# VH-VL binders against Poly(ADP-ribose) glycohydrolase 2 (parg-2): the designs that were tried, part 31

Target 1, 213 residues: Poly(ADP-ribose) glycohydrolase 2 (parg-2), of Caenorhabditis elegans (q9n5l4r222to434)
Amino acid sequence: ENWKLRETNLLPDVQVFDKMSIEETALCTQIDFANKRLGGGVLKGGAVQEEIRFMMCPEMMVAILLNDVTQDLEAISIVGAYVFSSYTGYSNTLKWAKITPKHSAQNNNSFRDQFGRLQTETVAIDAVRNAGTPLECLLNQLTTEKLTREVRKAAIGFLSAGDGFSKIPVVSGWWGCGAFRGNKPLKFLIQVIACGISDRPLQFCTFGDTELA
Short names: E, the ipSAE of ESMFold2; O, the ipSAE of OpenDDE; V2, 0.75 times the mean of E and O plus 0.25 times the DockQ between their complexes.

## First folded at step 16 (VH-VL; framework fv_flanvotumab)

Design v06 (at its last look DockQ between E and O 0.55; V2 from the best seeds 0.00; counts 0 for: pae E 7.0 > 2)
Fold by OpenDDE, look of step 16:
Structure v06 (fold): chain C 213 residues (1-213), chain A 124 residues (1-124), chain B 108 residues (1-108)
Amino acid sequence: as target 1 above (213 residues)
Amino acid sequence: QVQLVQSGSELKKPGASVKISCKASGYTFSSYAMNWVRQAPGQGLESMGWINTNTGNPTYAQGFTGRFVFSMDTSVSTAYLQISSLKAEDTAIYYCARHFDYSWESYGWPFDYWGQGTLVTVSS
Amino acid sequence: EIVLTQSPATLSLSPGERATLSCRASQSVDNYLAWYQQKPGQAPRLLIYDASNRYTGIPARFSGSGSGTDFTLTISSLEPEDFAVYYCQQYSDSPLYTFGQGTKLEIK
């Protein structure tokens, strides 16, 4: 309710990475492109960003048991998940892989906080799903209602950081732009706005989509 | 624009077969599953199942196995429903309808576009 | 199989009145529920999806709410063209995207 009352800061620092994945980062807030039900299809054969993250960090699955359907004004924060495995591919090409340094940066014991938790946060935010033609999807996203919902969702997620996460980078990407058919430029802008609201820098992973970078 | 155009009405005798077509246009055919929905006269909508337009794999709802066959021809962006050994009870309007199919997504999607329907009348 | 039960079977109202249609699921479908409108001689038309997301082009007087097992379609002020049959559908459990039996909204 009060997010609108926050003083809008200047545009956040935005860094764009075309070769880095969210999973390669540490000491930051990693954004989980979540379903309304946390974990999505991780137990049902799902193989996209959220499911991959949960498979890499199976401790996160405990959170599935503790959460119901995520409400529009809710985000889920998971701190200190350990990476047990890696992966190759995506979706239909997804395969399990032995843990690698590339995907296990957050496992560094030197990053543990006073509670013994790894200082890497995963924030799950669910996006609006869009049905129809590409134009219909876009039009749906551009309504005041949906724009407000998405900005609020991202802002809540980016503000949900616990102690020690204030003003550290948010690492995100094409939130809701895959299965949920979101518009990439729009979702980028929404997240920039949210980072502005939360006064946090944005590290944006394009996952090889250099054209939009 | 997206269009699903179905073949015309059919009048068949019991025991005969019918094949209904649903031609899709205005979008990438393989990105959407094609569903079939039956509606008997004066009755509600009944989901029959759907076909994966990428793999060709059909999924049938309970009660629609055996005599009902989903197929497709990607070259002409057309889905087909074949009903064999027709019965009087098969008299209905049959609709094709698409739903978005994102591979390895765990949840379904609504039917956003529908064909105009095909009336199949089975009468002796 | 998830069974959807709609109520009432028939709803008789006048233009300008508020219509409230119910759809109950035999088990939770989360928010994976859609509402369709069907007029005589026409194919169904998608109104609401994901329980509360109004489809593009659908008038604002249509709204959906609910989650889990109980869902509601509301038409805030009925227009003459709104009198039709309304169906709910769940798409939570593949392959059975089941429909409710429908509610007929008729003019009083």
Scores: ipSAE 0.806, ipTM 0.919, lowest interface PAE 0.6, mean pLDDT 93
Fold by ESMFold2, look of step 16:
Structure v06 (fold): chain C 213 residues (1-213), chain A 124 residues (1-124), chain B 108 residues (1-108)
Amino acid sequence: as target 1 above (213 residues)
Amino acid sequence: QVQLVQSGSELKKPGASVKISCKASGYTFSSYAMNWVRQAPGQGLESMGWINTNTGNPTYAQGFTGRFVFSMDTSVSTAYLQISSLKAEDTAIYYCARHFDYSWESYGWPFDYWGQGTLVTVSS
Amino acid sequence: EIVLTQSPATLSLSPGERATLSCRASQSVDNYLAWYQQKPGQAPRLLIYDASNRYTGIPARFSGSGSGTDFTLTISSLEPEDFAVYYCQQYSDSPLYTFGQGTKLEIK
């Protein structure tokens, strides 16, 4: 398994943000809370986190053509996408907006690597869906097999695409905690462990849930 | 604890009507759509459709758009299946089952909790 | 309409043996496929959902695999209580949910 920590690994640096969106960052690995099919519903009118990212960065849609359905031990890395638009709203209130400085931080040309790519990575990882009552969802997530799957998925996703990303922060949030019914404290700890495995700092966006702040 | 408790078995003559209830407890009724599933004696499971528990809007599977009516009473967390003009071929066990209803997605959720079933027997 | 075809219709095995049950969809359902067990006189119960995700409380001997159109339920070592009818169900194309015709797993 990939989830075991080396004896010499230390816990990662963790920073928690309550007001920042993942897409507002630069020089980092941004986590896409993905569907198992890259892009989710972006071609069909879906309008939540993954779909918004692909709408803002249409170059990422090319990756849909190059990738099969994501397996449990796979993640998809897209490096250097340019932000062409901003947005307002979410889901059925989502509207296109002109690009703003808030959403264009990653477009800074000084962030380009030796290959001319912007040094912002987007990594797509899918979570497990959890059926049942709130208690059953929690118990399901605590089984060894489910914990192992989620830690391995996150760790594989958090591994850098190259040396240029080795110590650059992973920027994430409540991965799988919406419609997929993930337990928030548990999913946070899974990502902390995965950042320890990948030897990367974690910047965690709570999106208004300040219990961790 | 989640329970779906259905009304008791029914013995009816052809041409009569029947109304089966499915009382839900232990969860937020409006978070789950209520499905109806038919199983004729010795046969497999046949989805009849479902009712949206937020809006009360029914969706009927092919072949169930006529004599079958889904309804609900949210004040008592109860879904209903009414079958009119009963025929002998309506003899079956009718199950209610819930699926998680999370808007905007084209894909569904599995049926995680089922009622115990209601046998409806239609004989002359 | 998506048709699910299960095979075999009947599978006769002894306790301790491995059971392999197949479900094939007439078109892709991605991984939106569940497996249910129904014992005589009982309502169905959920075993596996999203093709491979074991529902809470279901024994580890049950596993699911597959994606697209070809799906398998495997019971690694049959217990006496596992002899029942098994149904697959797809939920990839709301508003229609369909079941396979069932596979009866019986004592040889």
Scores: ipSAE 0.022, ipTM 0.626, lowest interface PAE 7.0, mean pLDDT 78
ESMFold2 (binder alone), look of step 16: mean pLDDT 90; pTM 0.928

## First folded at step 17 (VH-VL; framework fv_flanvotumab)

Design w01 (from v02 with light chain N31E S92W L96P; at its last look DockQ between E and O 0.73; V2 from the best seeds 0.00; counts 0 for: pae E 6.4 > 2)
Fold by ESMFold2, look of step 17:
Structure w01 (fold): chain C 213 residues (1-213), chain A 122 residues (1-122), chain B 108 residues (1-108)
Amino acid sequence: as target 1 above (213 residues)
Amino acid sequence: QVQLVQSGSELKKPGASVKISCKASGYTFSSYYMNWVRQAPGQGLESMGWINTNTGNPTYAQGFTGRFVFSMDTSVSTAYLQISSLKAEDTAIYYCARHYDYDSYGWPFDYWGQGTLVTVSS
Amino acid sequence: EIVLTQSPATLSLSPGERATLSCRASQSVDEYLAWYQQKPGQAPRLLIYDASNRYTGIPARFSGSGSGTDFTLTISSLEPEDFAVYYCQQYWDSPPYTFGQGTKLEIK
């Protein structure tokens, strides 16, 4: 993608939601909190955000077969996957469920692009893993190397796959803040900055964490 | 500050038992598995296994499934290694070390105890 | 069980020189490999995790690289305090998380 913007609006429109899941949205770019190997543990019994998304949308598993390890300045965009199921729980409580109206809204046939694909974009970006105490994790994330990598990764991922997806909101959340121990305020700010660079509105799902909301 | 403080050195005769403690502080005990690592004199590091600090369930590496028992007392944030029927080849430094367990993949051992020397001799 | 083989067993170098330590796994461990430093009478100290991620507070002269089966620890310019034993460890998926046999880095 082309990074030669002469002037970028760095004040993106940000909306924060505490009760919405990323996969419940339509007409937006949904962020997959990915492993650098796409799909993460979906074929090995993993059951967190990325794995759940791939189980709900089995067509996305084709991307696993077509992609190798994601490099630091790369992101993977998957457009047009149909949602076949819902779920309850998470991790070791995860259960399959019959598709709900909230999830099926993405399958709206009225929103197809010029190639006939559903205008449902999922963008996979991987985060840096952090070891240590909360302070040590934060200090690692604040190094010039790691901060630059995270901002660039998010910005590359937030650029649209085509004109039909330009300016559509990015729907994200606590990218890398679970198992990878990302600092929540910092990862939020990184994504705000990346949305400013990409000129996209941000819809941020806190999933019940009220510190930001 | 995260600390793992182990009990002091032990001098034992063959056939005796020993129980080593590892007291954790500065973090939520149940958020990290507790590992035990053996280092015989002049030798490298040998993983013995770990205890799940949420459930109390131990996992033992091959060769450590008999005389070695991992336990814990969550009320004092302490893990224990008990070795029964001590043999001369059990002479080693025994370390406790923690690792984070959240997803399907493992994590490095970021904090270690100071080690406990167990000497078994006639 | 995944076996880690470190080479060389002993590396004799002078302060200021570049050290390169190798760790080879018997099967792929992806990037789930750590490096530790151990000085006499001390517990091991985490240096590098996930093959290349420097632990907080570790000097920039330490770097790690590799994926799959072949891994390298590099110390770009040796300091006197760097002469110690270095261990690699894999933490791929399931127990046991095994260690290499160690590389002793000593003054030439």
Scores: ipSAE 0.035, ipTM 0.641, lowest interface PAE 6.4, mean pLDDT 79
Fold by OpenDDE, look of step 17:
Structure w01 (fold): chain C 213 residues (1-213), chain A 122 residues (1-122), chain B 108 residues (1-108)
Amino acid sequence: as target 1 above (213 residues)
Amino acid sequence: QVQLVQSGSELKKPGASVKISCKASGYTFSSYYMNWVRQAPGQGLESMGWINTNTGNPTYAQGFTGRFVFSMDTSVSTAYLQISSLKAEDTAIYYCARHYDYDSYGWPFDYWGQGTLVTVSS
Amino acid sequence: EIVLTQSPATLSLSPGERATLSCRASQSVDEYLAWYQQKPGQAPRLLIYDASNRYTGIPARFSGSGSGTDFTLTISSLEPEDFAVYYCQQYWDSPPYTFGQGTKLEIK
């Protein structure tokens, strides 16, 4: 929490994947690009990253009942949820499919933590919503206030896990860069910094935008 | 720079029709919804609805169905508001305004046209 | 339909004073609320979005707060150019994205 007081914040090991999705991973912390209200529009027909994640793992929806509006210094950790469905597409092209090995990696019973839970965590962190032109959005993100908020948010999220998740990969991507209109390079850097703070490797899913990372 | 430029003021007789244009520039037209807002003289802002600039699908607020038609032409990045069977009560300034929406909750109207005055008088 | 009620209808203040404008929603809109400023003969301009975020180019003297049903726009120290009509708008529900009836901030 007192990340500024840490004596050493090493650069994390960063791996960039252009084809892998966050949901394809196990024994890791998967980042949920969350809304302030956990689950976002999952109950309202939403079909972006967070909603898809929750629909893949319906058990996660229980957390919606337990959480209200996420505060700026809060992150939500959900551990051990099973994947029940696969999918193709995104947003208006989203289609659900029978579970495939591609998305069921985290269902591997060989990867369990000290509590017997599947050792796959979903961490929900909400990003700043940006309005205006791309430049205006970027300028908003580059304010001291917003940068600090986003770095702290990511750091808190990446530090949220217990000992069972220490030094295991954080699997993330373009956090807040879709509907929330975040800047991809900036959000990448913020997450690298956060992984440095949390002393965790970063597996970054670019979904084809590897050059940008 | 983002600009929404509306057509000029209109003076119409009751029963006539008017078509207001809102030309967008400086951004990808189809990435933002275009809203229409009415403001009668000395009155507040009233949301009329919006058009999906990607699909062309209009959404009308209650009270703005029937005589009000939202349309668009993507080739010229222009949204249109047509009002038919004009009434004196339709006298107002009409604004176009964009908002971003990406399969999520709504967004504020960050850019507005300068407004178009429509006066309906016998 | 979500109804937004602004208060007061008219607020008379002098430059340098603090202005507090209220917007109340008939039901919760979470933080999906915006504030607009409209000067005579001009289109509205966005001041605050998502209840508390200043839009680009908006002076720091403008601030928004609130969540759920009660929202406040505060102008810490009024400038002469701040005297205008202010509208709140919710974009939580399906269309229409309703506006409040407005608060006229006039010079005393």
Scores: ipSAE 0.606, ipTM 0.851, lowest interface PAE 0.9, mean pLDDT 93
ESMFold2 (binder alone), look of step 17: mean pLDDT 92; pTM 0.939

Design w02 (from v04 with heavy chain S31D F100Y, light chain L96P; at its last look DockQ between E and O 0.57; V2 from the best seeds 0.00; counts 0 for: pae E 6.1 > 2)
Fold by OpenDDE, look of step 17:
Structure w02 (fold): chain C 213 residues (1-213), chain A 123 residues (1-123), chain B 108 residues (1-108)
Amino acid sequence: as target 1 above (213 residues)
Amino acid sequence: QVQLVQSGSELKKPGASVKISCKASGYTFSDYAMNWVRQAPGQGLESMGWINTNTGNPTYAQGFTGRFVFSMDTSVSTAYLQISSLKAEDTAIYYCARHYDYYDSYGWPFDYWGQGTLVTVSS
Amino acid sequence: EIVLTQSPATLSLSPGERATLSCRASQSVDEYLAWYQQKPGQAPRLLIYDASNRYTGIPARFSGSGSGTDFTLTISSLEPEDFAVYYCQQYWDSPPYTFGQGTKLEIK
């Protein structure tokens, strides 16, 4: 409830990117659209955003061993993971490739924090799961309970960064809008609010759906 | 609005075949897997299996292999259940029900159901 | 196969009373459990999903709780229309998703 104690929350700087993916960034906080169990189906053949992210940076899988079910007011921060591979496609079209400059930005040794870690953070936040029609899903998301939960979740995630990540960009996208059937506009707004709360700029990756953002 | 409309009741003799249809409307057919559930008179719900509406691949529960065939026609957003060599014990209400299927992620409940189709097998 | 066992088999209560239905899984299904209501001559209706999420349009008197192997459906104050058969279902394991045997909630 600490976010409510803030007297003023400034509207964050928001940049919208049509073609950039979250994984193409460095010196930032990358958001992992996580399952409650970190890593999701990475060990079960899953191939969506979270699984791909973990397979790109296998060191992140250590966090799976250290975490159980993520609670509603929890987020998981992983700093300094090295990218070992690139990829194309998604899900059933996913193909792995040698690492390319496109995905190796965070491997830049020039971007190290005070601890010698690559100054790129992955924050895992899980979203509410919605069942029913798109309208029913939206109605579920607009309840006070669910809306509060999502705002808190995002805020906690975006605030979880150490001093080295203060005021650096949060790089995110359609959090919870795939498997969890979240509403894109609502999820966008929630993340804008969360960035306002955390006093961090938002770099939002639309993956071709910029007009909606 | 989402609707699953099933074909009408069937009265069959033992040894005959029946094909039940489940027509989906109001949503993208391929975004949801279609499940079949059997309910014998006075009994509980029994999952028969499901069909992947993207690939067309059916999966049958134990006890529902052989005589039971799931199929679909995406052009008309319809799923089918065919039962061959009907037996008296096949007398039941059969339901189709959808569950969200996003790249084989974690499961989802059956949020919408057909109205059910009564199949009566009697000599 | 994950087996769901519901209890009691039959629950006799009066309108206004609190109903508590149990569903136990043979192994952990995490929170991937749903509750359905079925009235005579009707298809089942989804009430609760993910153990505790009330489906859209479901009255607030219905609530679900639990995780792992033990789950509970609670109807805080029974209405006449609530007397029906209730089924739990797990969707943790690979499809097909299994149902409990059902609890009949009947009027006393």
Scores: ipSAE 0.860, ipTM 0.943, lowest interface PAE 0.5, mean pLDDT 94
Fold by ESMFold2, look of step 17:
Structure w02 (fold): chain C 213 residues (1-213), chain A 123 residues (1-123), chain B 108 residues (1-108)
Amino acid sequence: as target 1 above (213 residues)
Amino acid sequence: QVQLVQSGSELKKPGASVKISCKASGYTFSDYAMNWVRQAPGQGLESMGWINTNTGNPTYAQGFTGRFVFSMDTSVSTAYLQISSLKAEDTAIYYCARHYDYYDSYGWPFDYWGQGTLVTVSS
Amino acid sequence: EIVLTQSPATLSLSPGERATLSCRASQSVDEYLAWYQQKPGQAPRLLIYDASNRYTGIPARFSGSGSGTDFTLTISSLEPEDFAVYYCQQYWDSPPYTFGQGTKLEIK
């Protein structure tokens, strides 16, 4: 089974951050908590994680034009996007802001690889939407089908790194835990497993939710 | 534990009015929009519209903009459908159904339905 | 208004057979399509949402596929309890959301 940890493999190196956002990093694979359609609601007034990143990095919007609905075994990798703006707020409080140093770390030209690309990858992975009561949402996520799908999706995304990205950390967070109603501990564990499969360190941003060990 | 319990069947004459209730329990009423769906005898499901349970603002499907009124009472977690000037063609089962009303731009399916209320309009 | 057209109108099969039900939208609804089952005297129940996502508690023999305008509900091996009317519903358009006219799955 390609999705199982090998008996001799060590667990991935995991670091947890409570005050850092994914977009503040460089020299890493940044996870976009995507819709099946890349960019989510960015063209329709959505204003949460994926939409904010596409607003900050308008070059990524070209990928919307080039891609259709993402299938369960697909992930989309965008390498070398430049950050042109910052933001404040979220959702209905979201506001454009002039670029700041904390959001422009990935723009450093010394991070360019031998092909001139900034060595920051953005990988878009979509999560399963979970209908029903809170209990029904959790039970749906715990089915073998959904667990396998989510682990495979994340692993495919984390394995999409090209030359120069081996062993570069995956920087992620609460993938699918907002509007899509994912269970936070479960989605964290799924990403740990996927990083083990892909042999990548995980840097996990909790955004102030630090109950994880 | 989520339940949508509708008021009982009604037998009415043409020209009368009816008010159907849909009492919600087992969840936070304002987290879900309430929809009304009509099913005439032997026919399929027909969306009538919905009410935003945060604002109380109704939206009606085409063909339902006159005699049909959606309302609610949040203090008892209850949505209402009132049909005025009843016609024989209003004979149907009327369902309430909820959909998750999150502040994102995405639609959601109807995960829970009321048991239906039969309204019969005959002379 | 987005019109959903289901086919066939009636499908006559025996237990153990595979059922394939179709739903076509008049315009793209992306993946925002659900399937419901309705038995006589009962309210509809949700089977599949977002085209292919099985609702909690729905048996694995039910599967959905498709995107855009063409969608399929498949029941891999029919059980006696599966004979009912099936509706598709889109929720891409602003509410009110639209239903197909139904496919009756009956015992042959």
Scores: ipSAE 0.034, ipTM 0.635, lowest interface PAE 6.1, mean pLDDT 79
ESMFold2 (binder alone), look of step 17: mean pLDDT 91; pTM 0.935

